# VH-VL binders against o27280: the designs that were tried, part 339

Target 1, 266 residues: o27280
Amino acid sequence: MDSMNVPEVLEIKRIVEESESVKTFIFSWDFRREVRPGQFVMVWDFRDEKPMSVSLIDPVRSEIGISIRRVGEFTDRVHGLSEGDLLGIRGPYGRGFELMGRDILLVGGGIGMAPLAALADEATARGMRVDALVAARTADELLFLDRLEAAGVNISTCTDDGSCGFKGFAHERLLTLEENHDMAAVCGPEPMMFQVMRILDERDVPAQLSLERYMKCAVGICGQCCLDDTGFRVCAEGPVFWSQELSRVREFGRYRRDPAGRRVPW

## First folded at step 14 (VH-VL)

Design P11 (framework fv_azirkitug)
Fold by ESMFold2-Fast, scan of step 14:
Structure P11 (fold): chain C 266 residues (1-266), chain A 121 residues (1-121), chain B 107 residues (1-107)
Amino acid sequence: as target 1 above (266 residues)
Amino acid sequence: EVQLVESGGGLVQPGGSLKLSCAASGFTFRTYDMYWVRQASGKGLEWVARIRTKANNYATYYADAVKGRFTISRDDSKNMVYLQMNSLKTEDTAVYYCVRPSYYEGYFDVWGQGTLVTVSS
Amino acid sequence: ETVVTQSPATLSLSPGERATLSCRASQSVGSYLHWFQQKPGQAPRLLIHDASNRATRVPARFSGSGSGTDFTLTISSLEPEDFATYFCQQWESWPLTFGQGTKLEIK
C-alpha cells in the first residue's frame, strides 16, 4: 500500500499527439503493480501533482499510457516535455471498470475516451464484442478512432457540428443504435453521461460511469469527493460507479461544485 | 480501407534525382510516424528513412547508406509523405515501400504496393 | 547495430508438414521482434508482432515464440499458400534491421 503513495520517477518513452489538445505519454511499467482500465495515477512534474486516467495498459510491451488534455498551467508544462524527460507517477488509484457478458457498449466524450480505450483493449482481448460511440464537438476532437479500429472495435461517431458521422449529441446518436448489450461503460462530460445513463436505464442495460472531475481528491480529501447527501466518496469508491448507484445522486448531470462548495450549473 | 499509394519511381542516371510520393487514406495520417523501406531485386528489406509527427518536431532519421543524399518530408494537410532522392547511385536500385507503423509504434503495420527505382546508365 | 540472422536460408517441405524458422539477434531485443511473409512481386505482410502476437486475419497455424536473442516462427501444418519468404525484424535499437530471410519452398 505505502508504495502507492511514493512517486516513481519514470522516463517518457514515447509521446503521441492524439489531437491539437491531447497527448498520450507512454512509460515502461512493472506489472507486478496491477493496473485496471478506469483507474488513475497521480502525475507529478516536480511542482504539482494532478490525477490522470490510464489510457493504455500493455503488459506485452510492459507499458502504460496516460492521455492528457491541455487545460491549464500544469498540463501546458507537461505538454512541453519531450521523449526522454522525466515525470513522477504514483498509483494506481480508484476502482476500475468491471467486465461481464459477451458484448459491451462504450460511450465516450472527448478525453473521456481515454479510460475507455484501455477498457476496449481488455474487452477485445477477452473475446467480447465491443461497440464504441465516440462523441466530440468537432471531427478534430474525436479520439482514438484508428486505435479502436486496429483493436477490432465497431465504431460509431457523433459530432455536435456534423463534421464527422452523426450530427448531434451522443444520447441522440445512441437512440439510433442497437439496444442489445450486456453492459455499457460511459465516460465524458457529466451532462452527456447523465443523458446516456437515462437511455441505458430505460433499455435495462447495466452501465458503469467514470466521474473524472473528482479525481483530484485522490490525496484523501473527503469533502470534495462526496456527492449530494449519499455519502459516496468518488476517490475511495470511484471514480467508476454503476448507473444504479448514480441514479440516487441529484447533483449528477445538473450542477457541479467549485472549491468553496458552491453550485455551478453545467 | 487503410491505403498507402506510392508514385514517382522510374529510371534515372547515376548522379540524378527522383522524388517519391506516398498518398495515405483511410486513417488519421498526422498521428503516425511514416517510414520508407526498400528492397533490391531478390534481396532483403532495408530501412531507409523515418519522419516523426508534429509532437516530435517532425524529426527525421536516415540509414547511413542514404544520409546526406535523401530527404524525407510530409504534408499533413494533404496526407502525403515524400522521399527526395539526390545523387543517386546504382546501389539505390530497389522497390521503395511507404510504410505506416502500429498506432503507438513498435512494428510495421501497413505497407504500400511499392514503386520501382532503377538507377542505371 | 543489432544484426538479426535467420536460419535456415532455405527450407524445403511438403504441404501438411510443420515448419520451424529461427531468428537470432546479436544482442537482446526483449520481445520487440516481428515476423513478415513475402510472396514474389508483393509487399511484405505482417504475421507476428512482439514475438508472439498474431496480426489481424493471420491464420491460427502461425505462432511465434522466444525472447531476448532467440526467436522462432512455427507453422503447424503448411498450406500451399504458405510457401513464401519469411523475414524477422527487430525494433529494439536503431537502425531498424531485418534478417536476410528464410525461403520456404515445396519439396
Scores: ipSAE 0.681, ipTM 0.844, lowest interface PAE 1.6, mean pLDDT 89

Design P12 (framework fv_azirkitug)
Fold by ESMFold2-Fast, scan of step 14:
Structure P12 (fold): chain C 266 residues (1-266), chain A 121 residues (1-121), chain B 107 residues (1-107)
Amino acid sequence: as target 1 above (266 residues)
Amino acid sequence: EVQLVESGGGLVQPGGSLKLSCAASGFTFRNYDMYWVRQASGKGLEWVARIRTKANNYATYYADAVKGRFTISRDDSKNMVYLQMNSLKTEDTAVYYCVRPSYYEGYFDVWGQGTLVTVSS
Amino acid sequence: ETVVTQSPATLSLSPGERATLSCRASQSVGSYLHWFQQKPGQAPRLLIHDASNRATRVPARFSGSGSGTDFTLTISSLEPEDFATYFCQQWESFPLTFGQGTKLEIK
């Protein structure tokens, strides 16, 4: 198991621009280290290390993909790399998604579509019917539409500005959809996930939600691993949680923590 | 509806030039490498050229049979890929297909209808 | 380059029969072997990718198997629409190469 916690230096095999701010980096992977949708890896650029969700799991090609949004110094440096360059990768870490039933719903916001795209691939490979609601602020920020269509996924879109699909937020679009689903998986900004969770709970659809901010907590390096309003410990069990676990957490979707660990409104 | 439509084929004399065009629609063209594949009458398929995306500096690759004579290019603002064919030989006579690979590459999934190029005197 | 060879060159069968088509690579291509169907006057249609994965809208009677250098396409019970030319193609290395084709003819 020690070998799982030592970064392996891997060559970037392919780079795909998903949008102006998101790139997917593809690496050869030895599947003796099992990887499941919803898990993450630690990406090391030989200066800093950051957690990134696995967005592609391809055992046939012996490849994994990691989709990275440009948001700061680390991600700016990684976006400047080329095919053939090296990155350190360790993992995978965290609890992944569980598939159940025959018909599933995926609800993704922005980069939250990354782990859901990997889940969509597995679900379609198992012969499940997959409906995806893909949400973003603008049309240019909608991710993986062509990939999802190629996989046979039924796609609905929404954008805040109305530039593609339904004009409005993910939960508003979801209210106009009347399909039956055996489960749902949700990943995106917490306020979006909270609203979506409420609707799915009212429809008696069990949902799994990925809390992207808790990826570091899952490896034991996060200082904010408890939800104080319930005493609930998320760092050992994350980043994926069932909706029932989150429905009683007052903080979820309403408050964040500042650097001092104090509860602050979004 | 994903679609690739080739144009520019025709009859040309040996040593002549011809430029093929391929109009793409129904997908995010800028995210895909694009390929040209040809097929002579009653013969097998032969890969001709590949052009990569902007992220890969529009790198180009050619089959040995056409290297130095053919040039592949693209215009992402118009969703177009081109094949400039110079110093044409009778052995270049074929139906030329514009082809889109699978997402993340690996297999050909969308083919145009093809355009016939005949090199004859 | 990796040479891909198909056999037989021509296969004459009746509807309802099983067809078995072979494809061999001169060196290992792993599972990066794809099958295409082509009808006269039409572009090739993707049938099977990565040795055994059926493409969208491809009927269940089509199946692929094999790895390394030896691959098989099987049609369990031929329909009239299946009489066409079939090509295999490797994507392990560039240049990308295709087999010469197997013509499936109605007897």
Scores: ipSAE 0.677, ipTM 0.829, lowest interface PAE 1.5, mean pLDDT 88

Design P13 (framework fv_azirkitug)
Fold by ESMFold2-Fast, scan of step 14:
Structure P13 (fold): chain C 266 residues (1-266), chain A 121 residues (1-121), chain B 107 residues (1-107)
Amino acid sequence: as target 1 above (266 residues)
Amino acid sequence: EVQLVESGGGLVQPGGSLKLSCAASGFTFRSYDMYWVRQASGKGLEWVARIRTKANNYATYYADAVKGRFTISRDDSKNMVYLQMNSLKTEDTAVYYCVRPSYYEGYFDVWGQGTLVTVSS
Amino acid sequence: ETVVTQSPATLSLSPGERATLSCRASQSVGSYLHWFQQKPGQAPRLLIHDASNRATRVPARFSGSGSGTDFTLTISSLEPEDFATYFCQQWESFPLTFGQGTKLEIK
């Protein structure tokens, strides 16, 4: 009924502090506008608009949630808001995750756990067996562990500093996990996703990966929405891609592009 | 394993004071609103108090029966929630439960075992 | 305040029988009605949240239904462990309120 290209002004129903730097903002949502895990919305604070992945999809309570990490001026302003305050929400946009098989592995790094938490809810509701590998630099930066545990997800953790779970990177932890899965979903820093993808490819596990860095041009305003070798536009064909599609993209895991289209190393 | 352990209950004279403590473990305490619910012997359950998280400026709410006499507080660094009870009445005699709501609020998910408060001469 | 009323106050049944417990709210609570089980000397345990959603690890024999002002908890075939007191609770408005309980006892 409502255009996805017109921002709807919604009241912040609840705010949950996920970590020192991450908050989840919850809004009432009319599910006549379907939202799927892996999709994103544009969040408007009446000054700037930024893309944010949907981290909670709750048709029972008629609610969606958006998890936002504090990284700059826009997110600082949004973090300063209170329940009852208003934000503009436009969308959803992008291709969501597809579920297949009986069991799924989720591999998330930092804020990349946000879209994967929504996927975990859908997978468990479907009766799938869900294993999650949650990675962060430190224990304090691991996200959604309590929520995943409440959903019945089997959780493995790893931290760069060893403060919780395995000491090391996500791909190093993945090498020690021997359970077979019908599919995987991966979201986090691009170098982490590249290493994880290689291991899953060697194990013949089909994987979907979410490329969030290109979402800032959801309406197709800049060339950063386009991947090098495939011509994929994140707002139209992503942000979720199968690993086989990404294996042909030379840019993935190595460099990004500036506003002029020039290659810049990570 | 998620656990809530209450302490501080006991016998106190009418008009006296008592402070209840609740130690939380096995979850990210700072992310949850916390509640106190009480139950008089052989009676139903009664909500007493609520404290919000830092994201909601630690806002507090009370049942009319205890407003002005009870104070709920929390210490996120210690994973503790407290209930300071002043000007106690015989009607405050009950088992007091520390309660955690569902992750994004909406229903009571985890209950402590309770601590008995008896207000009597 | 929203008052929730449970009926019957006491229900005497035998193992294997079906139990039906009722909860009525004085005004609409939508679907924000929850059911708890309490055994003597223990804290309440969540059974059903949001009218009809079973909590994790709650047996399939427990089911909830209803919306607005009238709600039902059904136990399809009673096990010995199910004889306990059951409470309903609304979360539509503050103050949060509970029913007085239905005691399910062995006949």
Scores: ipSAE 0.639, ipTM 0.823, lowest interface PAE 1.6, mean pLDDT 88

Design P14 (framework fv_azirkitug)
Fold by ESMFold2-Fast, scan of step 14:
Structure P14 (fold): chain C 266 residues (1-266), chain A 121 residues (1-121), chain B 107 residues (1-107)
Amino acid sequence: as target 1 above (266 residues)
Amino acid sequence: EVQLVESGGGLVQPGGSLKLSCAASGFTFRQYDMYWVRQASGKGLEWVARIRTKANNYATYYADAVKGRFTISRDDSKNMVYLQMNSLKTEDTAVYYCVRPSYYEGYFDVWGQGTLVTVSS
Amino acid sequence: ETVVTQSPATLSLSPGERATLSCRASQSVGSYLHWFQQKPGQAPRLLIHDASNRATRVPARFSGSGSGTDFTLTISSLEPEDFATYFCQQWESFPLTFGQGTKLEIK
């Protein structure tokens, strides 16, 4: 019923602290506006607007959730809000994940687990078997483990410092997991996603990867959302891409650009 | 796996005090609001108290029957929730359950085995 | 407060029969109505949450329906282990309230 480009002012129904730096904000949602895992919304605090992935899609309770990591002025202000306070929500935008097969693998790093947690809920509700590899720098930065366990997901963890599960990176842990899957979904830092993609490609597992760094253009016509080699517009073509598409992008997983446009290694 | 273990129940005289403890394990305790629910012998269930997380300033809520007499508290560093019961009445006699809600709240998901509180002379 | 009333107080049936348990709220609770099973000496066990959603490891014979003020728990074919007390509970408003229970007895 509502236009996607008009922000709706919604009351924060619940706030859950996922970690020291991440909070999930839950809102009542009218599911006549379809939302799919992997899509994002624009969050407006009446001063600034930022894109945020949808981390909870609950048509049973008529709720959506948005998980926000504290990284700057906007997110600091939002983290200071309380239940009952108001935020503007516009969207959803972008392409979501597509589920296929019976057995799926989720590989998430840090806040990248947010859209994957929503996907896990949908996959388990459909009766699929879900394995999740959850990666973070330290144990306290692992997200959604209790939520995934409650959904019936089989969980493997890894931390850079070895404080929980396998000591090492996601791709190193993945090499020690032998079970094959019908598809995979991956979200996290680009270097992690690149290494994971290579392994899944060698195993002939079709993978979908979510590129969140360019979710700044919400209207679908914007040159600044392009990837160097392919011309993909993340807000229109993504943020979710198949691994076959990303295997031809030279900048994916190898370098980023600073504010001056210079190539900087990850 | 996920467990809630209550302790501190027992026999106490009317007007006395008792402190219940609940030890949580197998989940990220600090993320969950925690609840106490009681049940008198052969009776229905009655919500007693609720404590919110740090994100909601540890706000507390009580059933009218216990308001002013009971205090719920938590220690996230020890994965503990407590119920301090003062000015106990014979009507407070019940099995007290420590309860964890669902992830993101909304229904009671995990229950402890309960601890019996008997208020009698 | 929202008063939740269950009927009947006691239901006597045989294994293999269908059981239908009712729960009525004094005002609309939307779909925020949950069902619990309790066996003697045990804590309550979640069966159905949000009117119609079966909890993890709950057998398919259990189903819930309803919205607003009128809700039903159905057990399609009773097994011996199903004879227990069943409680409904609303989570639309505080204080949270439970029904008085329906005791399911072997005939």
Scores: ipSAE 0.747, ipTM 0.871, lowest interface PAE 1.2, mean pLDDT 89

Design P15 (framework fv_azirkitug)
Fold by ESMFold2-Fast, scan of step 14:
Structure P15 (fold): chain C 266 residues (1-266), chain A 121 residues (1-121), chain B 107 residues (1-107)
Amino acid sequence: as target 1 above (266 residues)
Amino acid sequence: EVQLVESGGGLVQPGGSLKLSCAASGFTFRTYNMYWVRQASGKGLEWVARIRTKANNYATYYADAVKGRFTISRDDSKNMVYLQMNSLKTEDTAVYYCVRPSYYEGYFDVWGQGTLVTVSS
Amino acid sequence: ETVVTQSPATLSLSPGERATLSCRASQSVGSYLHWFQQKPGQAPRLLIHDASNRATRVPARFSGSGSGTDFTLTISSLEPEDFATYFCQQWESFPLTFGQGTKLEIK
């Protein structure tokens, strides 16, 4: 138990450049610490610690992968590392995705495809039919297309600028897809997830959504857990929530919280 | 559909040079390390060369048998891998395969059809 | 260099029989051992990766087992199209090395 909360110093075994802004870091992993898709780890560069979703879970090779987008000082430093360098990893933490039925739709935006790629691997291994809608601003920001194809996933793409696939947003592309699914899993920017959730609700498709801002809440560190819905347990089971849980949250997809807990429009 | 198509093979005399090309399609070429593997008639497979991606400065690795004589290179803008073969020896006679590894590397998953190189006087 | 050795060099069997092919590494390769099938005039086809995982669209009759230095490829009931040469390959260390192959031929 205690060893799960102490960072283990691991060597970066491989680095794969997913895009100009995203890299996947692969580590040997002792699967006595079980990891499920949708869970995250705390990554420590010996200065700062940040939560990162697990994007590859490979118990046969005894490896995990962590996909990191370059968005600030911490991630810039991590992106500057090479194979053989060391990082501290602790976890896993948080609620993972639950699988049910025979058919699943994955809807991912940008780096949100990272936890969904791990879920795709598990769903295909279970014999489920997997359809993925992969969304990004441009073609160069679409992630994991080759990996998903190799796993037997049926892929639809959309880009805001029309540089690959459907020109438009994920929810606009989803409206053109008429396939029925037993469940869905969604991860990406909150405005995208809100629009996708509404469409899935209209189709009576139960969906799970991964909210990265609640990763710290799952480990007992809450920076933005002040919601106006007293029925919603923000710190209990993040980052993955069922759409039914999120439909009652007035601010989901509309507002965020600043460091003082004040409501701010997206 | 993922495809690798080799070209440039042929007959060359000992000491000669030959450049093999591999045209990749159907995947995001720039994110994969690429390999050349050869097979002499009636023999087993032999790894020849590896080239990494831009993230690792296009680092190259060679089998001892070809080090100093062969050069692997890539052009990500054209989805091409090359193998420049200099100072060819009769023992270099083989079918040469362009090979893509698995997504996070670890096994060979996609092979081209191969191109025959014959080094003979 | 890690040397990979396959046995037998040739295995003569009839359709419907069970085939067991062996691969041994000169030092531990963990589970980083892969199996390929090659038919005359064709490129190798991945069958099993990481000792025991079937590649996409490989029939269930193919299975792999082993770890460390000793590995086996089993074909539970041979079909006519299974008569080919089989290679094992380690990916624990560079240089990457292949076995010399086991030729599976019709009795």
Scores: ipSAE 0.545, ipTM 0.783, lowest interface PAE 2.4, mean pLDDT 88

Design P16 (framework fv_azirkitug)
Fold by ESMFold2-Fast, scan of step 14:
Structure P16 (fold): chain C 266 residues (1-266), chain A 121 residues (1-121), chain B 107 residues (1-107)
Amino acid sequence: as target 1 above (266 residues)
Amino acid sequence: EVQLVESGGGLVQPGGSLKLSCAASGFTFRTYQMYWVRQASGKGLEWVARIRTKANNYATYYADAVKGRFTISRDDSKNMVYLQMNSLKTEDTAVYYCVRPSYYEGYFDVWGQGTLVTVSS
Amino acid sequence: ETVVTQSPATLSLSPGERATLSCRASQSVGSYLHWFQQKPGQAPRLLIHDASNRATRVPARFSGSGSGTDFTLTISSLEPEDFATYFCQQWESFPLTFGQGTKLEIK
């Protein structure tokens, strides 16, 4: 009997507004259910259930955090909730990040910084040196900068419009950075991750990339959450993949699947 | 660089009033709750007041020793937090620190240099 | 309110020695106990948060342990800059409360 497959109704303990469009919801958590950076949970608002990455893992305080961007009806409803309200949480699910070496690079775009912020906390707690490249469309969409700084992370920023840091895309900024790392972890829009992966491959830096694709089922119950060339199911085999695994996937960085399962350009 | 700079301290007679200011820089001020902590000469540190963010309607909380006499407030457009101190007592003599908690709150992370308030006749 | 008591009030040691500072809470504070260092004329500096987690840029010689009501701050090998006053503080319940301090002095 696996209680992780049944939603547990939890009270929203605290809400933090990360930006105009992103909130972090903090819950008390029983760490007899282990949670790793890069894993996700199913969030249930008593109407719909959606996968969300865990962005805060704090076993000392017995808390987890889930950062949610406002992108549609479900997330609009969740953003309307207050401290003391209830949500169903099921999980965690998926393969988390693996930490190796002493010096690591995090490359995050938009909400993709959420699982990377949790990874940064674990890496710094282990005494690792962490460099983070935080990318967004505009300065007000850069996430977790203060949190990362407080954790001792070395931060570089870039914005598409040049409103903060380097003007340009994450991969363009990465090309101007000279240091090598023992590993990298990348999370953000697939086109960004594809370009970043190429650069890291050329630099011989092993990379882990997190794919938070649209999912039609949880825990790999059906094959609908599938990558084209490899047959991987994101909910069962991901969301974290090594770069060598993704280099064989024709859809990565080029196409996505809509709710009907059709290929659609990014 | 994260900085908190207090000002407004000085000498005041019992029953007088004083307003402290704290200028914050180097971080996204509006997302943090802010605190005032004081330290009297020869005494320990004492929490004084707390103000939450706009998301929590700027809710305020006070230590019993100052409740009804002190008012904490903030101006997010100026990155300022204030402490209005009324009906001052000799027991209020202390260095007053403006303090920022950790990102998700739970411990005091960043302290200002403090400003001395002396209440004496 | 939760009363936090530190011992000893003063500890006299030489550089290179181990320092052990104690903090006791009147009721359980879980792991929500923090340690600060304060030098004369300066603001307190966070050393350890949540009983055992070393703050950013704090040297490895500082460590914290304990839970519930009994907590310890250890400095494994004292450096000259470590001679200061140390405070513990609980964040389990409001009002937030601090210990009276332990002054670490050069012997």
Scores: ipSAE 0.598, ipTM 0.790, lowest interface PAE 1.9, mean pLDDT 88

Design P17 (framework fv_azirkitug)
Fold by ESMFold2-Fast, scan of step 14:
Parts: sequence; C-alpha cells; structure tokens
Structure P17 (fold): chain C 266 residues (1-266), chain A 121 residues (1-121), chain B 107 residues (1-107)
Amino acid sequence: as target 1 above (266 residues)
Amino acid sequence: EVQLVESGGGLVQPGGSLKLSCAASGFTFRTYTMYWVRQASGKGLEWVARIRTKANNYATYYADAVKGRFTISRDDSKNMVYLQMNSLKTEDTAVYYCVRPSYYEGYFDVWGQGTLVTVSS
Amino acid sequence: ETVVTQSPATLSLSPGERATLSCRASQSVGSYLHWFQQKPGQAPRLLIHDASNRATRVPARFSGSGSGTDFTLTISSLEPEDFATYFCQQWESFPLTFGQGTKLEIK
C-alpha cells in the first residue's frame, strides 16, 4: 500500500521506561492498516530512520507501541524525546508470526522480548497456553516480566550472571524445561537463537525466529537481500522465518558479512 | 504475589493532617504510574491523585476536590507511594485505595485492601 | 468532566437468572469503559476492561458490550457469589470517573 511507504507524523502519546536502556513509545494508530506481532515499522526522527519491532498492538485502544533500546546516536536522540513530541512512522512491514496449536514457547533475549511480548498478548487472547523463557545478561536487562505475568504467561528466567533465575544462557535453561510445545517463537541475539533452534529442532518443535538485521531488507532499503548458501531472499520474507527455512543456512548463527562481503564470525 | 498494602489511616479532626503509605511488592514498581482512589461509605469510587514515572518526570495530577491540599509522592528505591493529606475536611472521609494500573496505563488492574480515613470532630 | 451513570441502582434476581447492567457516559468514551465487582468490606475487582475484554480469572458467564456512550455488563446465569455491587469507570479523559454502582441483590 502507498500509505505504508509514506511516513505519518505521529504524536508520542505515552512513554514507558522498561529499563535503564529501553523505552516504549506509544502512538495512536489507525487499524485500517493492520499490524501483526513480528512486524516492524520505520521510525523517523526527521534526521534518520531505523526499523523498530512493534511491541504493543491494541486495536481496541487504537494504539501501537514501539520499544527502543539506546545503542547509538539515533536511539539516544529518540530517548531524549517527551510525550507530545513528534516522530515519523511508516509501515507496518515484514512477515509476522503465525500461531498454531494450543501451546507455545517464547524464547527471548534482551530487546528480542519486544516483538514476543506482542505475540504473547495475541496467543493468550486466543486461549493458548504460553510459556516464556526470558533471557538477559543481568536481572536489570530482563524485559516485560510484569507485562507477561499480567497476561497469564508462565515465566522462566535466566541471566548470564545468575542475578535472576537460572544462571546461564537461554539454551542451557531450555534443556532443563519441559519439551512439550506445539510451536515456539524465538527472538534475540543471533548466536542465542541458533543454539535454541537446534534444541527445538531435536524436539520436533516447529519454531519461528525473528532476525532484526534483515528488517531493512524487508522494506528494500539495504543491499543484503539474500541469505548465504540457499539463495533465499530475506527482503521478501523476513524478518520472521520458520526454523526449517533457517536450518540449512550456514551463515545463521555462525557468521555475517561485512560491507566488502567477507565472512565475520559472531 | 503482586501486592499493595496501605497504612496510615485513622481518625483525625477537621483541619488536621494524615500521611498514607502504600508498600508495593511482587512487581517492578518503578515502571508503573501509581494512583490513589477513595470511596466514602456506601458510595461510589472517586479518583484522587496519580504520580507518573521517572520517564515522565514524576508528574503529579490531582482531582479538583483535593488540589492544593493533598500531595502524592513516590520512592522507587523503597517501592513506596505516599499521599500527604493536609487541611482535611469531613468530605474526605473514605476508604483510600492504592491502585496500580495495567502495564500501559489503560485500566485499574491491582487494588490494595484500602485504609480508612475518618475526618470528624 | 465525563459523567458516568449506571442503571438500575438495585437489581433483585435469583440464582440462575440473567443479569443485565447498564452504564451510560455523558460524552463518547470510545471503548475505554471498565467494569468492577465489589463485595462488602473488599476492594473493587476488575471484571471487564475496554468494554468487552474479560480480565484474568473472570468466569465466562461475565461479558461486556457497547461503545461510545452506551455499555452493558451481562451475567448469563447468576451464581450466589455474583451478588455484589458493580461499578463502571471511564478512562477516555481526566478526571477519571466512576458510576454510582448497581447493587445486585438476591431475591
């Protein structure tokens, strides 16, 4: 749709501080442009634009939320804004998550919990049993625990330093959890997602994984539109992929490419 | 697990002062706007005050009936919200509830047990 | 301010009957209308938020409908524990306002 590719200037309705480094910005949204969990929007601060996953989808209130981690100049500027300030938003873009079965496992690392929080809302509204494994480096970086609890989600946590829940990585915690799920959705650092995917594959649990680095490809504003080894066109299908689509991609979780096309390990 | 526990209510004479406290536990207190809501015996509920989070500069808002007399404050390090009530009137007699809204502040989700404030001569 | 009015003030019914409670706003509140149940000596309990969305652990017999200025709470088949006071509340504009309540009494 043409209207999806033109930034609409929207007023920041509410700002919620999720952690010291993450804020959720809430906007009124016209749901004639439907939004699904796993989709993203382009956020424009009138100087630069960046893709951001939609973390709240509320058609009853006519609101969407976008959770942004402070990681550089653009996000630092956006974090300096106040309610009433304006941002350009265009989208939504990309393929959203698909729900099936009665039981779903969510595995999120850091800001990767943002699109999964929106998915949790939809899954619980459909009457699914939702288990979430929320992973971060430290307790202060665990996101959306209170929101997930309020939605009726069964929560397990792990931190690298052991400051909350299981001490260790997401895949190590996953090995100690029940194997019985109809599907899974995974979002976080690519090495974490790769290790989680392998465990879910061994358990015959179909999984969908969201790859942030391919969001620009989905809107056609990057030069990297294919995954290595398969000829798969990420810009047409991402950022959410089924594990079967990624299981044969040697690049996933192992290396990426620099601007010169050279392999760089994670 | 999620709990709000009010304290500080009691009997006070017109023109007197009371400070209510609300101890929050079982959730990340600092991320929630907090509210005080009151209810006179056998009557309806009335919003009293709200205090926003650090992201919104701890902005405070009051019902017209209490503006200038009541002050809401919070201490995120202690998971506490307070209501300082000055120049109390007989019309302020009510059960006072500390209330947590839904995660993105759209409806009242969790209520404390309430604390009774009686303003009488 | 937005005035919220509930009717009837009191509703006397028997277990097994259907209860229908009304809430009207003086101006449009969209879908930002919530329903609470309160028993004597207890805090209000959220039942329905945003006109029609059942809160966690609320039985399926409770349902909400409406938009704009006219809203309804329905209890399809009353159980003994449902006899309580019910309040509606708007969140479209500040100050936040509540209805005066409908008391559901056993016959």
Scores: ipSAE 0.606, ipTM 0.806, lowest interface PAE 2.1, mean pLDDT 88

